# VH-VL binders against Cytochrome c oxidase assembly factor 8 (COA8), part 37

Target 1, 167 residues: Cytochrome c oxidase assembly factor 8 (COA8), of Homo sapiens (Human) (q96il0)
Amino acid sequence: APERGAERRDTAPSGVSRFCPPRKSCHDWIGPPDKYSNLRPVHFYIPENESPLEQKLRKLRQETQEWNQQFWANQNLTFSKEKEEFIHSRLKTKGLGLRTESGQKATLNAEEMADFYKEFLSKNFQKHMYYNRDWYKRNFAITFFMGKVALERIWNKLKQKQKKRSN
Below, E stands for the ipSAE of ESMFold2; O stands for the ipSAE of OpenDDE; V2 stands for 0.75 times the mean of E and O plus 0.25 times the DockQ between their complexes.

## First folded at step 1 (VH-VL)

Design p3 (from p1 with heavy chain H99Q E100G Y101D D102Y S103Y S104E G105F Y106S L107A; framework fv_pabinafusp)
Fold by ESMFold2-Fast, scan of step 1:
Structure p3 (fold): chain C 167 residues (1-167), chain A 121 residues (1-121), chain B 112 residues (1-112)
Amino acid sequence: as target 1 above (167 residues)
Amino acid sequence: EVQLVQSGAEVKKPGESLKISCKGSGYSFTSYWLGWVRQMPGKGLEWMGDIYPGDSDTTYSEKFKVQVTISADKSISTAYLQWSSLKASDTAMYYCARQGDYYEFSAFDYWGQGTLVTVSS
Amino acid sequence: DIVMTQTPLSLSVTPGQPASISCRSSQSLLHSSGKTYLHWYLQKPGQSPQLLIYEVSNRFSGVPDRFSGSGSGTDFTLKISRVEAEDVGVYYCMQSIQLPLTFGQGTKVEIK
C-alpha cells in the first residue's frame, strides 16, 4: 500500500527552519514564528482553477517570504552570537563570572551595551540599506500584480453578467 | 514556556479499555507533531506513533497500529492514547513528546512526565 | 526498520573523567539535504528523557558544553569531557530519518 505521509521538508540551506502546515487546508495557513527569523511563515492555498496571473502572484509572494525569512534568520543568529561574545568578553575583563550568585546568566547594563549596539548597527548599515531597497522593490511588484489580479477578476465578472443577460 | 502534562497513573485489568492524555501549553499545539513513546519496566524506549493536531493526521509504528488509537482535541490542546482492550503486556510507562522545529525529521525536544499503566489480574 | 546499536551497554566512570558512548545505525542516516538525523537523549533515574544533542552535533538549549556529539553516515559518538554526578542515567541515540522512529537500546552511565 502507498505510503500516506508526504515528506516534511527539512531546513533550507541558509539554516532557516521550515514549518509543517495542515496537509488538507483549503485556505492560506499561517504558522508559528520561526525560531531563527521570528517571522510567521505563510503557506498559500492553491485553487484548482488558478489563473497564470494568480500563480505568478503567489510564487512572487512565496519567494519574497523565503528571502525575508533567510535574511532575518541569519541577521538574528549573527546578532545573538556577537552579543553573547561581547558580554562574555566584558565580564571577563571585569573579573566577573558568567553566572550570578543565584545561578542565572550574568548581564551588562544598558550603558555598557550601548557600545555593542552602536558598533553592530554601524557594521551592518550597508547590509540593512540593501535589504530595505530590495524589500521596497519586492513589495512594489507584489502590489502591482495584486492590482492586475483584481482587474482580471472584475473583467471576468463583467463578462459573466453580459452572458447571463443574453441567455 | 513549553510544557506537556500527562494524566495520572492507571491500574487496570486485562480486557478493560483505557484512554490517557497529554496536554500541551506554551506553544502552538496545532503546529507540531506529538509522539507517543513506550518504556516497559527496565527496558528502553520504543516509538508508538504520532499525531499532527492541526488536521488529526496520525502515523503508527506497524507493531502498534492495531493495538492503540491516537487522537487529539484542538479545543483543549490535548492528545490521547487509547486501548480498546488492555493486555498484561501493555504494562509500561508511556511518554508523550513534542517533535521540534515543526517537521518529522526533528528530535523530541520536550517530554511529558510520563503515565504509568499497570495491567494485572 | 533501521536498527540502532549502542556500545557499551554499561559504563562506570570516576567523577571528573571523560566518557564516550558509541551508536551505530544499520543504514546511513544522511539525508539528501546533507543533514544527518541522529539525536541523543538522557534519562536520569525516575525522570523523563531529555534532549541533549540533535542532528549529530547541535547542543539543545541549556545543555552544558561538556557534552558533544560527532559522527557521520552510520557511526556516531557522544562524549562527556568531565563526567559529573548529575550526568548519571541512561543515554539513548535515536534516528528520525525513516519511519518507524527507532532508539538504541541505551547505555547506563554510573559513578564508580
Scores: ipSAE 0.000, ipTM 0.466, lowest interface PAE 16.9, mean pLDDT 80

Design p30 (framework fv_pabinafusp)
Fold by ESMFold2-Fast, scan of step 1:
Structure p30 (fold): chain C 167 residues (1-167), chain A 121 residues (1-121), chain B 112 residues (1-112)
Amino acid sequence: as target 1 above (167 residues)
Amino acid sequence: EVQLVQSGAEVKKPGESLKISCKGSGYSFTEYWLGWVRQMPGKGLEWMGDIYPDDSDTTYSEKFKVQVTISADKSISTAYLQWSSLKASDTAMYYCARYGFSSDYTYLDYWGQGTLVTVSS
Amino acid sequence: DIVMTQTPLSLSVTPGQPASISCRSSQSLLHSDEKTYLHWYLQKPGQSPQLLIYKVSNRFSGVPDRFSGSGSGTDFTLKISRVEAEDVGVYYCSQSTHFPYTFGQGTKVEIK
């Protein structure tokens, strides 16, 4: 859609496809999965009177999304590459070609693929463990700033109440 | 009642252009993604791409990105699938389908009746 | 692209008997949001596909309770507890966890 050029100009490419939230949305909107990361991008709603603290929270959430997308894009590329190598190796060992008589890619049965998945997961165990650690750290930080934003809003209401008392 | 009504069957020659349509009714057309699915004669279903009608934002399968153009005219609640130059291999049934509900669009919930496109010399 | 493999390719069932269709994905369909986007569609002869089950086990509106879906990760099953004449057609599994969205090759169900 050409009418959406401004949004892309303002935001650095993060590997997500451009998408539009539903009309009159005042909340975050979830788009289709990104081609490389397989994660659904979230379009963050920007309030008209966004405070500096609210902006910091939103940017932290956006940065976390970009970090998450980059991790899974790289992981999925590695998975796809190793999976294809595994399938080609096993088909060659069986004396089978890479394609069936009909021209479709030859496939391994579910039990044979299970061996690959188990090996891949065990090989990448530490990488996923560090990812989970960082993921939880980022989410705790986001929760902390969400709390700060909530307190800021309460404080502002209290300030307004005190002004009404003096008037 | 949600309904997607597609244009009628087409018989074309290789090299000709074609534009088929899918008109939505019974729901807010601009609030839902709409997908296109191809089914070649005697074969299964193949996802081609989708469009968000409010801003015509499109997503394509790599296989179809250069073969077809997906567009929409929200003023008449109609989406389009277009070829600049048809090939015999484009002979297929083409379905349009809506994605889920506005809060959950992960699945194709309502489907059009299909448009049969036959390309022969 | 995620490859969706269905077994069997065809199935002949005596009316009232159960039927089971398996769907295997080449990669896990568990999304980072902890949901699994695996869906089942039915295409009756001469008709458009119709949604039966979405997100593994949820029946779409109007779908009889004799249809049930189950599974996780890469292994999924659609069960019909008592096949009726109106259930003939081609069943497709589909994933929308990974881009591009893909369909299985289909399983034809017919009555003996």
Scores: ipSAE 0.000, ipTM 0.456, lowest interface PAE 17.8, mean pLDDT 80

Design p31 (framework fv_pabinafusp)
Fold by ESMFold2-Fast, scan of step 1:
Structure p31 (fold): chain C 167 residues (1-167), chain A 122 residues (1-122), chain B 112 residues (1-112)
Amino acid sequence: as target 1 above (167 residues)
Amino acid sequence: EVQLVQSGAEVKKPGESLKISCKGSGYSFTEYWLGWVRQMPGKGLEWMGDIYPDDSDTTYSEKFKVQVTISADKSISTAYLQWSSLKASDTAMYYCARAEYLYGTSYYFDYWGQGTLVTVSS
Amino acid sequence: DIVMTQTPLSLSVTPGQPASISCRSSQSLLHSDEKTYLHWYLQKPGQSPQLLIYKVSNRFSGVPDRFSGSGSGTDFTLKISRVEAEDVGVYYCSQSTHFPYTFGQGTKVEIK
């Protein structure tokens, strides 16, 4: 069927599968959100004639993605763990069990949860500051190498024109 | 039944060219990837690369990209592995194997050819 | 490249006894789609490799139920509940989660 044919080949962005990067991809692939980081992974296309400079740019982008995924996966895990500990601690302080009379999990109101969010953000302020610093440094480096790759491609096109004229 | 039949053993000298074949039968040749795997004498398996016969799209392991060329002729359901200049280090058993890689599915070799032994004299 | 390390390198097993082979990857084989692309092949003496198990634990068509695969992340195991003479050969684990696809160095199983 046509649907199977489309799945077996790299297609226009609107026809791209969400489950697994196609092996025949001629473009970067964007996957579904990671279960832990909630970020969509990008699978980078490797050109047939990738230059050393293009490879360096691609590896830098891949490394930056891995670093970003790891940071947010850890942050989300820490948030969930500390949120659960906070709720348990507050319920214990009030003399309440972890379950209501109806057997439902006991919860805190929005005002009490706001206290947790404020504490979590304050506690992680320095960590987020270092993340932002590194994020900007990485994007600056990526932009720099994108510029170098662009210049290399322009130079190669000019050299191709020279060869055509001399032959 | 699915079958992959490879060409016979080859004995060559360094610097010679060589092209070995793998013919598929019992399935739709253009619907599956056909991969090449090297096994050096007394050693394990190494994935070299593959081809999708419908459009001759090829993928190579970086180690093998400069060493070999993979091609296919879908009109006769045959894939090829080629060397422009053989080296003694190319002495090995070469297997072709069928794989399916669909969106959301894995790549694994379900059927294998019998192998082609290539011996390159020093 | 992902390095696949198998232990032990060789096993001598009495017929009817169990055998266990381990495979460890240098990086997690868990794909972003939450699937793990770890496969097991058997190469019998003088023969081509053949598929035993794909995606960690799925037996290929015709593979006896005495073969089972398990594991997650970087640590995987192939078990043979009762080894038979026909099970002699070299067993390879392989990953297709990360490009390029790679194989373990192999585990030789023989009958003594």
Scores: ipSAE 0.000, ipTM 0.452, lowest interface PAE 17.5, mean pLDDT 79

Design p32 (framework fv_pabinafusp; at its last look DockQ between E and O 0.39; V2 from the best seeds 0.00; counts 0 for: pae E 6.4 > 2)
Fold by ESMFold2, look of step 4:
Parts: structure tokens; sequence; C-alpha cells
Structure p32 (fold): chain C 167 residues (1-167), chain A 124 residues (1-124), chain B 112 residues (1-112)
């Protein structure tokens, strides 16, 4: 399956600094991993002379990032919840308590936990299929608008030169 | 952040050559016209000419077209203003300035960002 | 060449009071595309010029809303609704409707 993380074109740039954003920045940058989603957010630059089409592209990219962050934040929460429930259920089946004799939280070994991972993937299969479909739809839309922005820039260059000649 | 950083102050003698620079950063350097503006001591502003760095399309004010050369090296995002033979009357502050919005079909003929200026002093 | 004439050439204003600068061109600045390329710049003491208003009335980003531009044809006005200490400097009108581009003589604004 394709990359489930940040937007494809914005996650590829090398040399992007890992620091707190300056008060003013003229470039997009990639921040540290979000605590809940584990995704590295892109912090989008808003240029002084952004065209309406460029604005639509930026907003689509922002909305896609927010959607992606929300999905994975929710999935991480669900994973944690269902992991606890699985451990609790398996301990109860074995006749064991939720705490060890030392008072520490009881857990399962790696072999036993493999069953959880299989069940989690199976249970969430349809949700991840819809996520992948929507991710592709959003990626196609973003690519389409990037093409439109490129054409707009070319056309505006031609118009600028034409007007300057006639001035 | 759009920045135009110009080369430092120059002290020259009449007859000498000079090339001053303007380095653009924080924007697509080849997508915008870049102009040069002179300000003589205690005087107002005079447009000298401009350049489109992508193809070096250059426009000069009639007053300056035989006195200076405007050029650019797009590989290092730098524009230049040069004299082959300086005169004392060339003593002035020289600014580079970026022109307008590139997506605006109405034409980008206003100077939205300016360099810090390069003081050129020509004296014997 | 289009001559741009500013009035007054010097203006002394009490802080908080309004100020108005006039700019008159020797020809109409209305372009055949029906837009007017009249701009205003401020040069603060010891600094480079900075854009305030482009195309008659559009405030550039970061310019306070106390600055406004108006006018048409040959007559244009820059207004400052409440002059602040930071507004001191020389104001220039400029036209780019006609080649070559030209500037007004400047209006020096100072606090009294």
Amino acid sequence: as target 1 above (167 residues)
Amino acid sequence: EVQLVQSGAEVKKPGESLKISCKGSGYSFTEYWLGWVRQMPGKGLEWMGDIYPDDSDTTYSEKFKVQVTISADKSISTAYLQWSSLKASDTAMYYCARQGLYYDTSGPFYFDYWGQGTLVTVSS
Amino acid sequence: DIVMTQTPLSLSVTPGQPASISCRSSQSLLHSDEKTYLHWYLQKPGQSPQLLIYKVSNRFSGVPDRFSGSGSGTDFTLKISRVEAEDVGVYYCSQSTHFPYTFGQGTKVEIK
C-alpha cells in the first residue's frame, strides 16, 4: 500500500530543519512527530501574493494533512484501548488478575500478543480500505491542482511580458 | 521571507569600473522582474531599469542606457549593476527592488521589496 | 515622461492628527486595461523605501489600516487617519502606467 503518512510531495524534501518555526518563515517546513498521530506535520507558508488557485491548493493540502492526522490519532487511541481489552480478556480467561503479586500491571508475552495484532488488523480492515481510497482521491486532487498552478504561473509570465512591452 | 541583499559600500575614483550586486532569497528569483533605483545625495528616487532574470530581458531608462549595464546570474539568484567608467556624478545610493505579483495578469509594475542599498562614492 | 507633482513638499503633524498628501500626474494614469498603476512608498530616515499602497488603494501586507489611498485620472491622495511617531519619513507617489516609470518629488512628514 502507498505511504500512509504526510503528503507525498511535501514529505520528500531534504534539508528541512527540525527546529521551532521562526516567527516569520517564507517556506514550508516539517515539524516533529505529533504525539497522538506520530505524523510529522507540514507547516504551510502563506506567501504575500498567493493567487486564489494557489490558496485553494494550500487549503486542500492543509485539509488533507488534518484528515490524515485525525485518522491516525484516532487509530492510535483505538489500538491502545483494544490492546488493553485484549490483555484483560486473555488474563481473565487464564484466571489471572489485572495485577501481578508485586502490584505491577499484568501483561502477555510476544506470542500471545501476536494474536492481538492479527485480530486488530482483521477488525479494522474495512476502515483502512476506506482510508486508502480517500487518501488516493485526495492525492489525485492535489496533483491536479499542482498542475493548474504550474499552468497559471506560465500564463502569468506571458501576460506580464506582454503588458510591459505595451506600457 | 523575501530578502534582497546588496553588496557593500564602494569608494572609487573617476574612470574606474564597478559592478555591484543584489542577491534575492525567499522567493523564486527567475519569476519576478528586478529593478534598479538611484537616489542621489539629498534627492528623490530615479528608476534606472530592470531585468527579468529567467531570460535576461532588460529594460533601461533612456538616461541610463549607455552609462550602466544591468545583468543577472540566475544560478546564484544575483542581479548586477555595472559601470565601465565611473564619473563623480555617479555618487549615489543604489537600490535593487523586486517588482510585483507574478500571477497578476494586470502586470507587476510596483516595487514590493527593496534591498538595503549600496552607497557608491566616486571622488579623486 | 510623466511628471508627478506632490503637495505639500513638507508636512509637520501633531501625533494622533490626520494627514493628507496629494499627488498629481501630468497625464491620466488610467491604463487601457482599466487599471491605474499609482503607488505610494515611505522612506523612513536612514532606511530603504517601503511599499505602502499599490494600484491607488490596495494596502500592502503589514501596512496599518490608518493608511488609505484614493483618486483617479490625474489626482490621487494618500491619507493617514492618525499619524504615529513611526510614520515619519519621506512619502513618494509613483506611476507605472506609462514608460518610463516616474516618482514624485517626495513629501517629508515630521512630528511637531
Scores: ipSAE 0.038, ipTM 0.569, lowest interface PAE 6.4, mean pLDDT 83
Fold by OpenDDE, look of step 4:
Structure p32 (fold): chain C 167 residues (1-167), chain A 124 residues (1-124), chain B 112 residues (1-112)
Amino acid sequence: as target 1 above (167 residues)
Amino acid sequence: EVQLVQSGAEVKKPGESLKISCKGSGYSFTEYWLGWVRQMPGKGLEWMGDIYPDDSDTTYSEKFKVQVTISADKSISTAYLQWSSLKASDTAMYYCARQGLYYDTSGPFYFDYWGQGTLVTVSS
Amino acid sequence: DIVMTQTPLSLSVTPGQPASISCRSSQSLLHSDEKTYLHWYLQKPGQSPQLLIYKVSNRFSGVPDRFSGSGSGTDFTLKISRVEAEDVGVYYCSQSTHFPYTFGQGTKVEIK
C-alpha cells in the first residue's frame, strides 16, 4: 500500500512578527508589515503597574490585532490563489500558454482582470460585511475601555490630590 | 524600567545658588508625584516636598518651604530642587523619589523608586 | 509632625537568625479611608533607599518573602525570618497618613 505522502499543508506559519522592541521601551511599537496580512503589528507596552482595566484593554487590543492579522492573511492568500487560478483558466480557454514567446509570464488584460475582481468581490461580499461589522464591534469595545481607563486615571489623580489636601 | 537619574555631586560655598535635577524615565512622568528627601551625613531621611509634574502642584514640608524651591519641566521629564542661597547646614545627600501608586485607587504616597542621590557639599 | 520611633536603633544578627524591628508612631496611622500608610525602606551601605513594605504588610516587587510587616494603629513591626548578608543596612519606617511625611530614625542591621 503506497504510503500517501502526507501533503504538508503549508499552514501559513503564524508569523509572529519577530519584531522585538528594545527591552527598555515604554511605548507601543509598530513593526514592519506582516508578509501575509500586510498589516503592521503593534507591540503593546506592558507597564509594571498595569491596572486590571488597563490589562483588559491591552488584551482586547491584542486579540483584535490577532484577529485582523489572521483575517487578512487568509484573505490575501485566498485572493492570490484564486487570481492565479483565474488567470490560468482564462489563458487555457484562449489557447494561450502560461508564458509568452519572450518567456514572460502570460497575463490577462485589464478588462479580463476586472471581471475577476468583480467576481471575487461579489463572492466575498458577505465575508467582508461580517468582517466590517465585527471590526466596528471590536473597535467600539476598545474605545469604550479606553474611556474607562482614562476615567480611572483621572479618578486616581483626583484621589491622590484629595488625600494630600486632607492631610 | 522605572529610573530616576539625578545630577552629579555639587561643591559650593555658602551664599551660592544651586539647582539640582532628577530625570525620570520608564514611566509616565506627569502622572506620579515626585518627592525630594534629604539625608544629612550620618542621619536619617527627611521629606522636603514633592511636585506633581503635570500641573506643577507643589507641596513642602514646613521646615523646607522657605529654604528650597521644587520645580519640574515635564517636557524633558525632569524635576528640580533649587536653593537661592546655600548654607553649610545644607550639606547632605538629596534623593528624588517617585511617590508610587500601586493597584489601589486610594493614592498612597510611598516612595517606590529612588534616584541615586546628589551629594551637595557646602563649605567655606 | 508625626514622630516615628524605631527600636532598636542598632541590631546585630547572626546569619540565618530572625530579626525584628519595631516602629511606633506618636499618633494613629489609620487614615480616614480605613487604610494605614506605614512603609518600610532599606538603605544598603552606599546605596539609595529602597522600598520593602508598603501599607504595613505589602511586599514591594522583588522583595523576598523573608520580609514581613505587621501592626496597626501606632505599633508596627518589620520581621526578617532569616537574615542574610544582603540584608545589611539601615531600615526606616515611614508614614504618609499625616502631613508632612516622616521617617523613623533608622535601625542599623549588621551581621555578627
Scores: ipSAE 0.353, ipTM 0.717, lowest interface PAE 2.0, mean pLDDT 89
Fold by ESMFold2-Fast, scan of step 1:
Structure p32 (fold): chain C 167 residues (1-167), chain A 124 residues (1-124), chain B 112 residues (1-112)
Amino acid sequence: as target 1 above (167 residues)
Amino acid sequence: EVQLVQSGAEVKKPGESLKISCKGSGYSFTEYWLGWVRQMPGKGLEWMGDIYPDDSDTTYSEKFKVQVTISADKSISTAYLQWSSLKASDTAMYYCARQGLYYDTSGPFYFDYWGQGTLVTVSS
Amino acid sequence: DIVMTQTPLSLSVTPGQPASISCRSSQSLLHSDEKTYLHWYLQKPGQSPQLLIYKVSNRFSGVPDRFSGSGSGTDFTLKISRVEAEDVGVYYCSQSTHFPYTFGQGTKVEIK
């Protein structure tokens, strides 16, 4: 067999790609998709005079991103592992080898794999329901705080103008 | 790193027009008021006016309202101070300065970062 | 316009000794929002002014602990607990409670 290539440079447990935002960026930066979760990470710009409310929003978005990355990295790993185990089990039951005579991995057709997908979905139904509920809850909270930050910024701008023109 | 970089020194004759600049970097230019302060040779500081770059809203000290025009171009993060007709009495060092923000204030009314100054000399 | 009066106008200090500068406004600097917008700036020889203290007593980033501000209403004080050679320059108090913003006439601090 050919020699194995170099190990992955990006091996974080959470599956998040290691990257740096562009220098002198005054805005959020979006990175390449993570190898494990397949989600693009966002690195958040921290303003020099970040308000406590802006900090809460940023931390909430960072925490939500990390939670989301961890969930999908773990789910993808679990899916891949259980899929391989299912294929091996079915091929063994049929008295077939794990590889074809050409050396390719033996595969199951779409109809056979449907059994695995149904079983996986059923087994993980509760976990996916909790994920969807938490995802909705987190996005609602983020939207709410984004509104509060926007209102705070408008309020501060109006306050500055009013005071400069006040007696 | 917040910086305000001003244009170079100017030597002018009475009646000439002049426009000096102040370029901000290292911060969101449109979120802060930018003020202009005059310092005549050997004298103290005088606030002239300020501008909010996001909408070019300006405020002037009465003493300077008819003497100068303050403007800004937010696309290049630059504010300007302009005279249509200079007088010998305009000879001074001119500073631009950013008005700082603080979380619990209802407005920023102090100058946290200052430009290096532009010396304007007007003589016949 | 609000008149800001500083005393003394000049001060010669032996290194390591304390220094105190007073600033008096012609009327109260307490804003209707319950904040007091009095600030202190230092202009070192040949340099631009630099923010030292904002809103009476808040030390700006990088300003040494030996600098402190206090006061209320119309009377304010800047204190330097132990003056160092790098502290020479002209100190200005400023108000931004009332429009237009005004500065004191300045206090020149020199080392003996």
Scores: ipSAE 0.000, ipTM 0.499, lowest interface PAE 15.6, mean pLDDT 81
OpenDDE, second read of step 2: ipSAE 0.264; ipTM 0.711
ESMFold2 (binder alone), look of step 4: mean pLDDT 91; pTM 0.933

Design p33 (framework fv_pabinafusp)
Fold by ESMFold2-Fast, scan of step 1:
Structure p33 (fold): chain C 167 residues (1-167), chain A 120 residues (1-120), chain B 112 residues (1-112)
Amino acid sequence: as target 1 above (167 residues)
Amino acid sequence: EVQLVQSGAEVKKPGESLKISCKGSGYTFTSYWLGWVRQMPGKGLEWMGDIDPSDSYTTYSEKFKVQVTISADKSISTAYLQWSSLKASDTAMYYCARDYEELGYYFDYWGQGTLVTVSS
Amino acid sequence: DIVMTQTPLSLSVTPGQPASISCRSSQSLLYSTGYNYLHWYLQKPGQSPQLLIYLGSNRASGVPDRFSGSGSGTDFTLKISRVEAEDVGVYYCMQALQTPYTFGQGTKVEIK
């Protein structure tokens, strides 16, 4: 469950093993989830004879990935920070300390946390709307350039066939 | 390379106890939760529960909470699933799988499975 | 518990043809993080399940680009653009929005 993971991450964070794409890979490589955004990055293969159009498409896809990673890393950090502030505020209001008798971090029950989740979603509604709008725009642009690259590859194959025929 | 290696097949009688194992290698064992999934012969997958090896904190499916115990020994990178008293209905393939708990909660690597057969 | 329903339960596909599998949840799997906690697994005959797609649409490491996941909330789709012989097996969706994690019934994919 996301609530279970979020609570444990706030109290005792841990690292994730790092992986690299295989050397001399001829294909795109999908890596492990990013520590902050929890999204798996794509490491794009760069062919030796990459056309300017293919380069534009690759850079657009890389830039979109970086934008997406940054958005979710920032959202997750903001969520974590505001969650801690909310918990501390509520514990102070109750006259309770930050730790239990056993020395563990004091927490709020699910009903108390529901108010935080509702407020967080409402507060971030505009951010999510702008994110969705930009996400659709970026995917449209990527699809458009993918089409252009496909046409370029078809044209180049036709040129090669014409040259072979003229020999 | 990340690997989860499970103990071998078991043949038991009803009422006997059993403890099967899942050993992780190629990663930091305490950085990932480990889940157990049951597959009865010819049936689909059922999640049984998960454990955090760093402190042995467990979560269970209500269906399995009373019948099995999940534990881990981080010093030897091994998780366990145990029954105090087996029933014929426990006959199944049992998989362990590494649970990526950092807001994803998906099983990225799976063990080979341990077949448990319970018959009189 | 969240109930996961897959359709179809089985399909036979001619090699090179596309295949689509649907997965529906009894409640939305979209969380405040902006993620859909829906994952897809493939179990090839005699083998352990393996991760294909996580968080709705992200391909797992080593998974061919012919596999794609889409959907949000309660309706999700796994698509294989060009089915190959090695794609034979049972496909499962799983929700991890809340415990207990629950799987769909599975979709058996066979070659004609």
Scores: ipSAE 0.000, ipTM 0.456, lowest interface PAE 14.7, mean pLDDT 79

Design p34 (framework fv_pabinafusp)
Fold by ESMFold2-Fast, scan of step 1:
Structure p34 (fold): chain C 167 residues (1-167), chain A 121 residues (1-121), chain B 112 residues (1-112)
Amino acid sequence: as target 1 above (167 residues)
Amino acid sequence: EVQLVQSGAEVKKPGESLKISCKGSGYTFTSYWLGWVRQMPGKGLEWMGDIDPSDSYTTYSEKFKVQVTISADKSISTAYLQWSSLKASDTAMYYCARHEDFYSGYDFDYWGQGTLVTVSS
Amino acid sequence: DIVMTQTPLSLSVTPGQPASISCRSSQSLLYSTGYNYLHWYLQKPGQSPQLLIYLGSNRASGVPDRFSGSGSGTDFTLKISRVEAEDVGVYYCMQALQTPYTFGQGTKVEIK
């Protein structure tokens, strides 16, 4: 949830929000949704004795998160811009102002907006198709490495137990 | 009047860099993808890649993605095709062409006049 | 990659006679949208390609009605009912179902 976010926020020069995990966390931390991408960032805990395999998995997850955040931030900004342009154009065609008499932004009903959504989705069909394809590839790679890390951890725990019993 | 105007012919040596341009006018530049198509002398057409100028999202043919960079500057309604290091095999006519979206069929409805690139020692 | 094959590669036509060009795709170009993602282009000598037919059978703006496209799935045909001198050039089919978009090798149409 948003309420479970970090105590402090920092805004990068590009306008992207940055979040800090709790300072003494010993596990991954999940932040509030980014205002542009609407995705929750994960801050990955780095153990002192991180194995090369664990490091590879973490870096893959971090790189995938950055790719995902960038894609959706750009798409959401493009969507918002084109949506406002569509609404403005349609209201102008009707001879209506951009604001109601109450001072609120004028808007279109759901049926009128359906035309915009259809056009936006069709224009971006190929981008979303490639995004989904790459997301599946990345997700399968992450799952594969998660399996390898799990097996490594089980094996190491079993070796530790055997070592203790040999006393 | 929809128009795509490309930069002029280029004569280069192998190893040189090059950036050619395609300027759109008479339409909303960010509402259409811009694609680049190569035609080697006496040969057919090869699609190289596309760009959506609204967010600079690019797609490439596998054959070309290591060879060229496609970019766009929506503030001046111009798309670019760039080589860091030209080869003799890059000698060709390069066309830009626009297309709208998947549900419109991704047909190239308007084409630039072409930029002839000659790379020779 | 989807491979596009055109036949014939060259065609000589007497003015006023019909011409027919075939295009085959290595896989179906018919999508769930109900459209065939196949387009036809004409490149006149010394000129840029120009769109003739889009989505299999739809004539592009300004294209004379003597041009028609037909077919579905993997087999497509471009027909010119009465070839005129201005129709000389190289005709290309293109699939736009998936990237990389691919063109046929081209069919050169000449007047006898």
Scores: ipSAE 0.000, ipTM 0.482, lowest interface PAE 19.9, mean pLDDT 81

